# Ledger of designs, part 31: VH-VL binders against Pseudouridylate synthase PUS7L (pus7l)

Target 1, 228 residues: Pseudouridylate synthase PUS7L (pus7l), of Danio rerio (Zebrafish) (Brachydanio rerio) (q1l8i0r370to597)
Amino acid sequence: GFVNYYGPQRFGSGSCVQADQVGLALLKENMEASVKLFFTPEDDDDLQNKAKRHFLHTGNAKESLVLMPAYKARERLMLRALHRYGSGQEGCTRGWLSLPHSMRVFYLHSYCSRVWNQAAKYRLQKLGFKPVQGDLVWAEPVKGLKDATEELSAPQIHVVTSDEEKNEVFSLDQVILPMPGNSVKYPENLLGQWYQDRLAQDGLESCRFRVTPLKLNVPGCYRPLLAK
Short names: E, the ipSAE of ESMFold2; O, the ipSAE of OpenDDE; V2, 0.75 times the mean of E and O plus 0.25 times the DockQ between their complexes.

## First folded at step 20 (VH-VL; framework fv_socazolimab)

Design y6 (from w1 with heavy chain Y101H; at its last look DockQ between E and O 0.72; V2 from the best seeds 0.61)
Fold by OpenDDE, look of step 20:
Parts: structure tokens; sequence; C-alpha cells
Structure y6 (fold): chain C 228 residues (1-228), chain A 120 residues (1-120), chain B 109 residues (1-109)
């Protein structure tokens, strides 16, 4: 098996080179920083990048809007909002709200996905290639309870015990890692501590993974460590 | 070729639930979002919600909040829409449709539709 | 959420041009350029004709989209018999939802 990393497309497509950083800024509700990051120019000297540079250097949304090509619809919507509402916290918030919901949440997911990738790397480097105590796995559906209304019970998460580690009850391909969010369980081992430390490093130790002003919520999810 | 194939027609009683499936093929399922849109007989289109399969996160129209559940299985490239507490007014053709993760506001590919009839 | 307003029906002769309007509010069509148009033949799923007000995803150049204020418009030039269908507009809203128009039945005479 290979490590089941999130692909690079989750961290930016086209002109969005720092999607994870935008996501981080949004999680911190630093709207001004997030907008600046949104307009991070590429090295190219095309009109869109000139417009981005102009905005970053002057803060003039109106002038930047004139420079921004018509096909850059999202950037234009953002600039229009900034021109109308200003480039402060409120204006930037309105800018984001002018973009589709899926686009807004994409940035949050981008950050969380990056953390997951880092977690996966750490897990393999520090805890090895076998399931260890504290790892998370999917709980096996209890075969016997026929009649239980298959309430689409959210797959139950099981924490690997010391005995299960010793007896090698699970394989590494059964290990799952959480993408950060407000509704996930973290491993009960060094990896769990790593998640805490990593989020704290980014100033998200108390993060609820909700950006209320933007109507964004990231519950998180579980992803297998390895892909088949 | 991009295809969305939906499950067969359903006849349900009031108060029951229905679950419609949408199997995707011809594209990377995890790179897109799946929306559900319904159309009552002789009526217009109504957006219900969408899911981002790779993250399992679903978002719903307010009208259906609490009554609809959209899920996805990446391993089978299949999206599901479950509607509970069915009423006669829920009689409609239900469509799944593909949207871009970046552009969830339009749908370039549609399923063939699933007819759900709610009758006593 | 209120549907976008479309005329119930429009008609045109072969070879002529017709325009279908889609009127919303400043919280949808008027506030965003996320207007799409769909063509639906009887018993079939909708087909995307226009997105982002005026972009055509490989459809005939006879179809064009525009927007002014809170009204989006679909223009079909050189009407053909196959154009007879229902047409729906859609728009993104400030509530992070999608709304559709009531649909317009186009009859080709």
Amino acid sequence: as target 1 above (228 residues)
Amino acid sequence: EVQLVESGAEVKKPGSSVKVSCKASGFTFSDYVISWVRQAPGQGLEWMGYIIPIYGTAYYAQKFQGRVTITADESTSTAYMELSSLRSEDTAVYYCARGDHWTDYYFDYWGQGTTVTVSS
Amino acid sequence: QSALTQPASVSGSLGQSVTISCTGTSSDVGGYDYVSWYQQHPGKAPNLMIYDVSNRPGVSNRFSGSKSGNTASLTISGLQAEDEADYYCSSYTSSDTLVFGGGTKLTVL
C-alpha cells in the first residue's frame, strides 16, 4: 500500500497557490489576511497578476478591479465587494460571502487536508508500520444484531488497545487518521499529541473549526492511512 | 464518458423514507461535488443540497434541513440522497448532478432522474 | 426561497430570435454573476446551456446569455424545431443556496 495523501489539487488549483494559508487565516477569522493571501500573485506578468500586485501594493480595490480580466470572475467579485464595503474586517467578510459556499469551505478543507498529510507522515515515521496502541480503526460491524434498524450509524471508531497491538489484531491498512474538525476523535498516542501541538502551533488550540461570519463548518472526517 | 446513473423508481407511503443512489463514472469522483435537484410533476427544478464526497460534508437547502441526508461512498463512487417523513408533495423526479468543487452553482452532468411517488 | 421569475411561455418562428428573461433580486441574480441556464426536453434531464451568465459549455453559438441589473436573459437565435423545450434559469443566492426559475416553455412555430 501507499500513503493515502490528499492530492495537490486540494491545496490550490490554478492561481490559488496558498489555499491552506488562506484556510488558516479564515479559521482564525483574520479576514484581512485571508483576502491578501487570496490575491497572492504568481510570478507571471499577465493582467491578473498585475491586478493582484496592484491591490496588494495600493489597497485600491477599484483600480485593481479595472485591471482584473473579465474572466477572473471570483477575483472581480471579491474586488467589487472590497470596493463597496472597504478592505477592513467587514469588507473582507463581505468579499468572501460574495463567493460560492463550496469555494469558501474549500480553503478550510485545504488547511485541514495539509495537516492530515503531515499527520500521516509523522505517524509512519514515529510510530512505525504496525498498528500501535492508541491508533484509530473502524469498528467491525457487530455481525449478530440483524434487526437493528441499520440506522446509518456513523461508522464507529475503535481505539487500538495494548492487547490488540501485542496480538497484532489489526493491520496498518485498517488504521485511519482524522482530518481536523469539530467532530472527530484523535488518536490516543503520540500522533494525538502531535495533532494538538500542530494546531497549537498555528494558533488553533481552541479552534472549533467554524467560521460563523462565513457560514462555514468543518466537522472533519476519517481517512485511511494507506490506500489500496 | 461522464455518467451519473441513478437507482430505479420508488413508490412509498406517507411517513416513510426513500433513499436514492447515484453512481458516478468516467471522472474522478473525489474532485467534484454531487448535488440533488428534484422536479415535481409539471413543476420547476428545486435544489435540495450537495455533498463534497472526499470530505463527506453535505450542505442542504433550508427547506429540507433535518429531513434530507446526503451521503457519498468514495469507494464505489456513489452518492445517496435520503428523504424522510415523506409527503404527497414529495412526489417528484429526483436528479443527481455533478458540480465542480470550485463551481458548485452550476451542473454540467445530470443523472437520468429517479421517480419517487408518495401515495397512500 | 422564492423562485426566480420567468415568463411561463414564449414562442417564435423558425429562424427567428427569442429572448427569455429571468428576474431575481439583489441577493441572487442582481448580486452575483452565477447565473446558469438549462434546457429540458420532455421526459429528459436538464442540459446545461449557459453558466456564469454568458459562458457556453460547448453548446451552439445560437444560445447566448446576458445580464442587466436583476434580470438575466437567454437569447436563442435562428430558432430550430429542436429548440422547443423548457428552459430554466438558476442563480446562486446570498444564503448559499441555489434557486431556479419557474421555467419557460418555448414553442417553435
Scores: ipSAE 0.531, ipTM 0.821, lowest interface PAE 1.2, mean pLDDT 90
Fold by ESMFold2, look of step 20:
Structure y6 (fold): chain C 228 residues (1-228), chain A 120 residues (1-120), chain B 109 residues (1-109)
Amino acid sequence: as target 1 above (228 residues)
Amino acid sequence: EVQLVESGAEVKKPGSSVKVSCKASGFTFSDYVISWVRQAPGQGLEWMGYIIPIYGTAYYAQKFQGRVTITADESTSTAYMELSSLRSEDTAVYYCARGDHWTDYYFDYWGQGTTVTVSS
Amino acid sequence: QSALTQPASVSGSLGQSVTISCTGTSSDVGGYDYVSWYQQHPGKAPNLMIYDVSNRPGVSNRFSGSKSGNTASLTISGLQAEDEADYYCSSYTSSDTLVFGGGTKLTVL
């Protein structure tokens, strides 16, 4: 099967867009840095990129807004907020709040998706092509258990045991990897240590995966290693 | 061609639940969010919430918090909305809808609607 | 009751222009440029006509949107018989939710 990488749309459009780096800045609550990254220009000489360069060079949101094309609604709303509230911490925070929730949370997910892709690559390189002890899989539904009043439908996470590896109980297409977040379990093998080290490299060793000033929360999720 | 095809009409008794499906085709399901909107007979539109299918995270209008569950299955490109503890005022047409990439506030594509009737 | 106020009905003659209002608060229409308009024919799903106050998603330029303060407006010029429908506005809110107006029935005379 194919490795189930998150595709390039998770990281924005254009050749210079750094959606995952915007997400990292937001997770660190570096609001000014996040806005500068949001306005990263492409190597084009069109009007939107001229406006972005003007903002990065001058910090003048009003002048940049005059230059920004009308169809760039999100960029214009960010610039309007920066003009009204300033380009400091409050203005950048208010700028992000002027964007819809799904578009704000996109950036956090972009960073976490990048980490997932790197985890998938590392997992295959270091742990091979069969399930190993410490891998995660979906648990099978509990057979025979009944609620007198309600049905249970929540999937559970199971950690592959050494006996289950030895007896080849699971196949690689059942292996799932976490996208980083505040409500996921990490593998109990080299990959789990890799997640810890990888997040620490970005200064996220104690990260809550919440950006409270922006009303954002990333619980995380699980994604099959292989697409099928 | 972008399509959202919903499951068929349902007749339910008060206190039960209903689960409406929304099968997506003609676009990359993982690149969008799916929203749910309902319309009671002779009434306007009411936003219920949305899901980010690739991450399985859903967000709900406060009115429906605790009664609605929105889920998605990437492998079948299908979103689901389940409404529990049904009342007669839940009688409505239930729409799934999609906007542009990552858009949760305007919808250029709508399902055909699923009529849910709650009566004794 | 709807969070956004629209007139219950509006009418105009063929070829005329009509305007439908959508009044909210500073926490929605006044505070955001995320106002949309939908046309809905009887028995059909809504159809997006305007988003982000004034942007058209490939629909006729006879439909135009604008905003002043807490009131958004949809203007339909050159009225045609097919324009007879219900029209709904929507707005993003400061609670990260979406609200709709109560709807306006447009009658083409």
Scores: ipSAE 0.618, ipTM 0.821, lowest interface PAE 1.6, mean pLDDT 88
ESMFold2 (binder alone), look of step 20: mean pLDDT 91; pTM 0.916

## First folded at step 22 (VH-VL; framework fv_socazolimab)

Design f1 (from y1 with heavy chain V33I; at its last look DockQ between E and O 0.60; V2 from the best seeds 0.67)
Fold by OpenDDE, look of step 22:
Order: structure tokens, then C-alpha cells, then sequence
Structure f1 (fold): chain C 228 residues (1-228), chain A 120 residues (1-120), chain B 109 residues (1-109)
């Protein structure tokens, strides 16, 4: 099989160039940094990018708003909020709250998805192409469950034991990796340590994956390492 | 062609639970969000919540928090809405609808609706 | 859940123009541009007509949306018989809730 990476659309699409970085800033509750990243311009010399550059250069939301094209609705909403409430921590918070919840949470998921992709790469490079002790797999489906939905709603996670590794009880296609969140288990091997180190590197060692001022919560999830 | 096909009509007793399914086709299920909206007879539309299938994370309107569960199965491109502790006031047509979490909160495609009747 | 305010009914003659209003507060329609309009025929699911106040997703140019202050408006020009339906506005609120208007029944005379 091939590695089941999250697609690039999860890290940004269209004008969302650094969605994962925005997500990281939000997780750190650095609202000013997150807003600046939100207005990251592309190399194009169109009006929207001029407006973005103007904002980043001057911090003047009012002037940037005048420059921002009408069809850039989200950017205009953000700039309007910044103009009204200022470009400080509070103003930037208000800016984000001017956007739909799903759009706000998108950025958090973007960061977490990026980390998952990196984890997958690390897992294969360092732990090889067989299940090893400490890997996570789905528990065997309970025989007799009539509703597949019930199985999906409460999947049990099993940690691969040393005996299971030795006896090759599982295959690599059964291995699952957690996307970071506040409600996931991590592998009990080098990969688990990697997650800890990786999050610590970003200053998220104690992160609860909740951004209270923005009413955002990321519980995390599990994704198969390999795609079918 | 984009389609959302919902499960059949349900008749339930008060206090019971109902689970409605919504099967998606004609688009990449994991690229969108699925919302649930209900409509009581002769009444308006009421938003219940949405799920991000690719992450399995659902978010609910406060009114339904603790009583509704939205899930999704990516392998079958199917979303589910389960409502528990049913009351007569829950009698309604329940719609699933497709949305894009990178755009405005609007729904461009809707299921045909599932009628849920709660009666003693 | 707060609802947006719509007139219960509007009527117009064939070929005329009608406008349906949707009034909210500063925490919804007044504060955000996330206004959408849906058309619903009897026994059918809603159809998206307008999003982001004025954008049409491949819908007839007879339908147009606007907003002034806390009031969004749907205008239907060149009224046709098939336009007879219920119309709902929607908006995103500061409470992270999508809200709908009470709906407007449009009668074509």
C-alpha cells in the first residue's frame, strides 16, 4: 500500500497558503501572529495581494480594507473587525470570531494533519515496514455487531505487544496513527516519543488542543498508516 | 452528479432513539462537511450541527448538545444523525446537507429528507 | 435558538418584482455577511439560491441578494409561476450557530 497522507488541501487551499502555521499560532493563542499569517500574500501582483501586503507592512486595517476586493469576503470581515477593535490580541480575537466556526477549526486541523503526515514518515523510516511493539491497531471487530456504525462509533484501540510483534500477528495495513488532539492515545514506542518531542518543539507540550477564546476544540482522531 | 440520499421514514415512541443515514455520492466525501437540519410540520428550518467526516469530529447547536450524535463513515461515504430521548416536538423532516468548511455556512446540496414521527 | 425575521407572506403578479426581507441583529445579519437564501417547494428539500449576501450558485439572474444594516433582502425579478415557494434566509451568529428565518410564502398571482 501507499502512505495515507492527508492531502495538501488540508494545509490550505486557494488563498490559504500557510494554514498549518495559522493553526499553530491559534493553538498558542497568539492571535496577532495568526492574523498576520492569515494575510500572507502570494507572489501575484493583484489587488488582494496588494491589500495583504499593505496590511502586513503598515498594520493599517482601514486602508487595507479599502484595497481589498469585494469578493474577498473573509479577508474583508477580518479587516473590518481589526479596524473596529484594533490589531492587538483582543482585536485579532474578534477578527477570528467574525469567521464561521468550521473555518476557524480548519486551521487547527490543518496543523494537526501536518503533524500526522510527519509522524507517518517518521514511523516508516525509524520503525520499518512491520508492526512493532507499541504500535496502535484497531481491536478486532466484535463478532455479531449488526450495525457497522456502532463499530465505528466506539472503536477499541489495541497496543501491539512484544509477543504479537514476534509472531507477526498484525500487518502494517492494520497500524493506525493518531492525529494530535485532546482525546487520543499515542503509540508506546519511539513514535510516541516523537509526538511528544514534535509538539514540544512547537511549544505545545502542554497543549489541550482547545482555543477557548475562539471556542475551538480538537479531540483528534486515528488514521490508518496505509491506504487501501 | 452530487447526491445525498437519506434513509426511510421512521415512527418512534417517546423516549426512544432514532438514527438517520445520509449517503453521499458524486463528490469526494472527505473534502466537505455534512450538516443536519430539521423542519417540523409547517415550521421553519432548524440547524442541528455538522460533522467533518475526514476527522470524525462533530459540532452541535447548543439546543441539541447531549442529545444528538452525528457520525460519519468515510468508507461508505455515509453520515449519520442519532437523536435520543425523543419527544413529540422532535417530529420533523430531517435533512442532511453538504457544506464547505472553507466557505460560508451555506448548503449547496440537500438530501431528500427523512420524516421522523414521534407518537405514543 | 434565535430566528431571523421574515414576512410571513408576499405576493406578486407575473412579470413583476418582489422583495423578501430578512432582519437580524448586529450579532448575525448585521455583523456578518454570511447570509444565504433558500427556495423550498412543497414536499421538497430547500434549494440554495443565494450565498454570501449576493452570490448566485448558477441560479437565474432573476434572483438577487442585498444587505443594508441588519436587513438582508432577496429580490426576484420577472416573477414566474415556478417561483411560488417558501423562501428562507439564513445567517451565521456570534454564538457559532446557523439560524434561519421563519420563512416567507411567495404567491404568484
Amino acid sequence: as target 1 above (228 residues)
Amino acid sequence: EVQLVESGAEVKKPGSSVKVSCKASGFTFSDYIISWVRQAPGQGLEWMGYIIPIYGTAYYAQKFQGRVTITADESTSTAYMELSSLRSEDTAVYYCARGDWLTDYYFDYWGQGTTVTVSS
Amino acid sequence: QSALTQPASVSGSLGQSVTISCTGTSSDVGGYDYVSWYQQHPGKAPNLMIYDVSNRPGVSNRFSGSKSGNTASLTISGLQAEDEADYYCSSYTSSDTLVFGGGTKLTVL
Scores: ipSAE 0.785, ipTM 0.892, lowest interface PAE 0.7, mean pLDDT 91
Fold by ESMFold2, look of step 22:
Structure f1 (fold): chain C 228 residues (1-228), chain A 120 residues (1-120), chain B 109 residues (1-109)
Amino acid sequence: as target 1 above (228 residues)
Amino acid sequence: EVQLVESGAEVKKPGSSVKVSCKASGFTFSDYIISWVRQAPGQGLEWMGYIIPIYGTAYYAQKFQGRVTITADESTSTAYMELSSLRSEDTAVYYCARGDWLTDYYFDYWGQGTTVTVSS
Amino acid sequence: QSALTQPASVSGSLGQSVTISCTGTSSDVGGYDYVSWYQQHPGKAPNLMIYDVSNRPGVSNRFSGSKSGNTASLTISGLQAEDEADYYCSSYTSSDTLVFGGGTKLTVL
């Protein structure tokens, strides 16, 4: 197997800004910053990027809407909301709500996936190529309960113990890492400390991983370190 | 060639559950959203929810919240829909359909449909 | 959750045009430009004909879409026998859901 990194397309290709930066602004509920990042133009000089540059330069949503190509339904609805309700926090919030849920949540996932990729890199560089104490693996389901209630059995996580490391009970392909969110457990080793410090670096030490004004929630999940 | 191939027809008793699979080929599975839509006999289309396979995150129509579970397995390029506590009203053809990664409101390719019949 | 209203049936002669309406509310068709149309032949899965109100995904330009207020329209010109099918509109809603119309049976005479 190889490392199970999230791919670049999940972060928004471009030379100036990536989708994870929009996600960070949304997690901090800075709606004005998030909209400015959403409208960051790419290197292309097509009509949509001309409209984006006009908006960033002038702040005039109406003029920018006139310039925005008809097929850019999402951008046009965002600009329509900004024109109607202003470019402040309320107008930007209404602008985001005019976009499909999948696009709004994509940005939050993009940020969390960036952190996951960095965690995977750090974990291999600092903890090596074998499971160590404090790593996470999937636990075996409780067989008795699963047999009795079949549909209610769910996998839970297990923290690798010192004895399990010594006895090489697990292999690296069983190691899972959390994608940040409000419902995940972090590794109980240097990697866990790294997650805490990494989120604090972005000002997210008390983050709920929810953006209630946009009806968005990120519980997190677990992703195998190695791909099959 | 883009294809979505669903599992075969099923007959179920009320109160049981059904799990339908949707195998994708001809495109990069992780670049798209997989949605589920059903159609009862003689009725129109009804959207159930979708999943973003690369993140494993599913989102559900309110009508189905608590009864439906949508999952995906990137390694096999397969999405699954499991509907529990089946009622006779759940008799329908169940379609999987793909949507653009950034767009969850239209579906450019559909599976052939899986007939689920709920009867005692 | 919004219901979109379509006529139950429409008919037209070979070579003529027909228009199918899809009426919603300000919370769906009126409030968003995320309207799509699907064609469904008997026993087959739906096929996307129009998205974002008027965009064609590589289908014949005989199919065109438009919207005015809370009503979207699908117009099929130059009717052919193969156009006989059920047609469904859909729209994104303010509840972050997708809703479909009840469907319109098109009969080609």
Scores: ipSAE 0.605, ipTM 0.829, lowest interface PAE 1.9, mean pLDDT 88
ESMFold2 (binder alone), look of step 22: mean pLDDT 91; pTM 0.930

Design f2 (from y1 with heavy chain L102F; at its last look DockQ between E and O 0.48; V2 from the best seeds 0.61)
Fold by OpenDDE, look of step 22:
Structure f2 (fold): chain C 228 residues (1-228), chain A 120 residues (1-120), chain B 109 residues (1-109)
Amino acid sequence: as target 1 above (228 residues)
Amino acid sequence: EVQLVESGAEVKKPGSSVKVSCKASGFTFSDYVISWVRQAPGQGLEWMGYIIPIYGTAYYAQKFQGRVTITADESTSTAYMELSSLRSEDTAVYYCARGDWFTDYYFDYWGQGTTVTVSS
Amino acid sequence: QSALTQPASVSGSLGQSVTISCTGTSSDVGGYDYVSWYQQHPGKAPNLMIYDVSNRPGVSNRFSGSKSGNTASLTISGLQAEDEADYYCSSYTSSDTLVFGGGTKLTVL
């Protein structure tokens, strides 16, 4: 099989650049930083990018709004909010709240997905190509279920034991990795420690993956390490 | 062609639960979100919640919080809506609808609807 | 949540123009441009006609949307027999909830 990475579209598409960084800023409740990242311009010299550059350079939401094309609805909503409420922490919070919930939470998921991809890479590099003690696996096969059951909504997670490793009870295809969130278990091996260290590196060691001011919650999920 | 095909009509007793399925085809299931909207007979539309299939995370309208469960199976490109503690007022046509990640406020494709009748 | 306010019914003659209003509050229609319109024929699922107040997803240019203050409007020009249907407006709210209007029955005379 091949590694079941989240696609790049989860980290930004089109003018939505560095979505994972926006997500990180939001998780840290640094609203000003998140808004600046939201307006990250591309290399193109079109009107929208000029508007973005103007905002980043001057901090003038009103002037940037005038420059922003009408079809950039979300950017305009953000700028309008910033103009009305200011570009400080509160103004930026209001800016985000002017956008749909799915869009707000998208950025949080983008960050978490990035971390998962990195975890997958680390898992394979450091722990090899066989299930090892501490790995997470599905207690029962989730794939092939014709009917969504409670098991699908709340999958049972099993931690691979030393005996199971020795006896090769599981295959790598059965290994699952958590996407970070407030409701996931982490592996009980080097990979688990990696998650802790990785989040700590970003200042998220105590993160609950909730952004209360923006009414965002990320419980996390499990994803197979390998895709079939 | 983009299609959302829902499961068949259901007749349920008060206090029971119903689970409706919505099978998607003609698009990449994991690139979109699926919402559920119901319509009581002769009444308007009511939004219930949505799920992000790729993450399995659902978000609900406050009115249905604790009583509705939305799930998705990426392997079969199918979304599910389970409503528990059914009441006569839950009699309605239930629709699944597609939205994208940034536009959960409008739906460009809809299922055909599933009629759920709650009667003693 | 409170539904958006629509007239219960409107009527127009073939070839004429009709307008359907959708009135909300500053927390929904008045505060955002997340207004959508759906057409629903009897026994059928809704069809998206307008999103973001005025954008058409490949539908006839006879359908147009606008907004003033807390009121969004759907205008149907050159009224045709097939336009007879129920029309629903929707709006995103500050409470992260999607709300719908009560619907308007359009009769073509």
Scores: ipSAE 0.763, ipTM 0.882, lowest interface PAE 0.7, mean pLDDT 91
Fold by ESMFold2, look of step 22:
Structure f2 (fold): chain C 228 residues (1-228), chain A 120 residues (1-120), chain B 109 residues (1-109)
Amino acid sequence: as target 1 above (228 residues)
Amino acid sequence: EVQLVESGAEVKKPGSSVKVSCKASGFTFSDYVISWVRQAPGQGLEWMGYIIPIYGTAYYAQKFQGRVTITADESTSTAYMELSSLRSEDTAVYYCARGDWFTDYYFDYWGQGTTVTVSS
Amino acid sequence: QSALTQPASVSGSLGQSVTISCTGTSSDVGGYDYVSWYQQHPGKAPNLMIYDVSNRPGVSNRFSGSKSGNTASLTISGLQAEDEADYYCSSYTSSDTLVFGGGTKLTVL
């Protein structure tokens, strides 16, 4: 196959401010910055962008709401909250809470997806095109257990050993990489160090991948390096 | 053109599990949230949870936490809901449903429903 | 979990108007504009009639939605025989869940 990158639509294709930048601000619990990023206008003179520019220039949520087209329901709900509760940390938090969970968590996932894409690129550049010690793969089901009854189980991950690298036990299509979160295991090689350094560059070295004021939790998941 | 087609009716014993499939067509599966809603005989609708297929993450109603597993397979455009430790109260029609792009709270497309009957 | 209160049944004459209420709390209907209405005919899946309180997804303009405080309303004008069905409201909640009303059976006289 080919590298299983997340596509551009996951980051807000055509926007000056990508969705992952909003996600980063949310992960840092900087609600004011996140709302300003959410309202960053495109270089167009249509009605929604005029309303966004008005808000960023004046801070007047009520006047901006009058300018915002009716079909922009999420932007209007955010502006209503800012008008009612102010444009500070509390008002911005209430603004985000007026959006459904899927839209709030989308921005966090967008950030994590950007990191995943960068990890995939780095891994291929630095660790090559074969599995190496410390890579992650899906674990085999437990063998030798004589149990034909129903079971409830979750997939498990396995860390590639030095012997398994030497003996070429796995192929590259079996390698999985984590999308950052609070419940994933990172590779036990140079890529794992890269994840730590990459998150630290954004100030997320101690990040819990939770945004409690917005009731958001990002456990993470695993994504195959190569597409099917 | 948008369609959600669910697997066929199931009859199950108490204590067992059921896994219902929901095959999507007519839209880009990874751009949407797939939700599960059930309806017991003569009762109203009950939301169970949803999955974001592109990220592989699922979110559950508290009532079902620990008994429901929602998964998705992007390669087949199929979502799954597995309910374990079945009891007679789980007898219902199980629907998968979809809203607009990344929408988890209203559904303009529904599967035909899968009847799950739990009987001793 | 929280529930939305709907009347068990309503009735109206052909050509008249009927309003179905959906009452919640400030943690759902009152706190959000994420109220939807579904029509369900016997043996069929629900059909979305209204979302975001008042938006129609390509359905007849005889169906209109509104909200005041903790109560959402579905109004059906010009009642027709095919409007006879069960109607459910739903709302997003502050627990990031979705809750449905118990349903209202509409009888057209």
Scores: ipSAE 0.543, ipTM 0.782, lowest interface PAE 2.0, mean pLDDT 87
ESMFold2 (binder alone), look of step 22: mean pLDDT 91; pTM 0.927

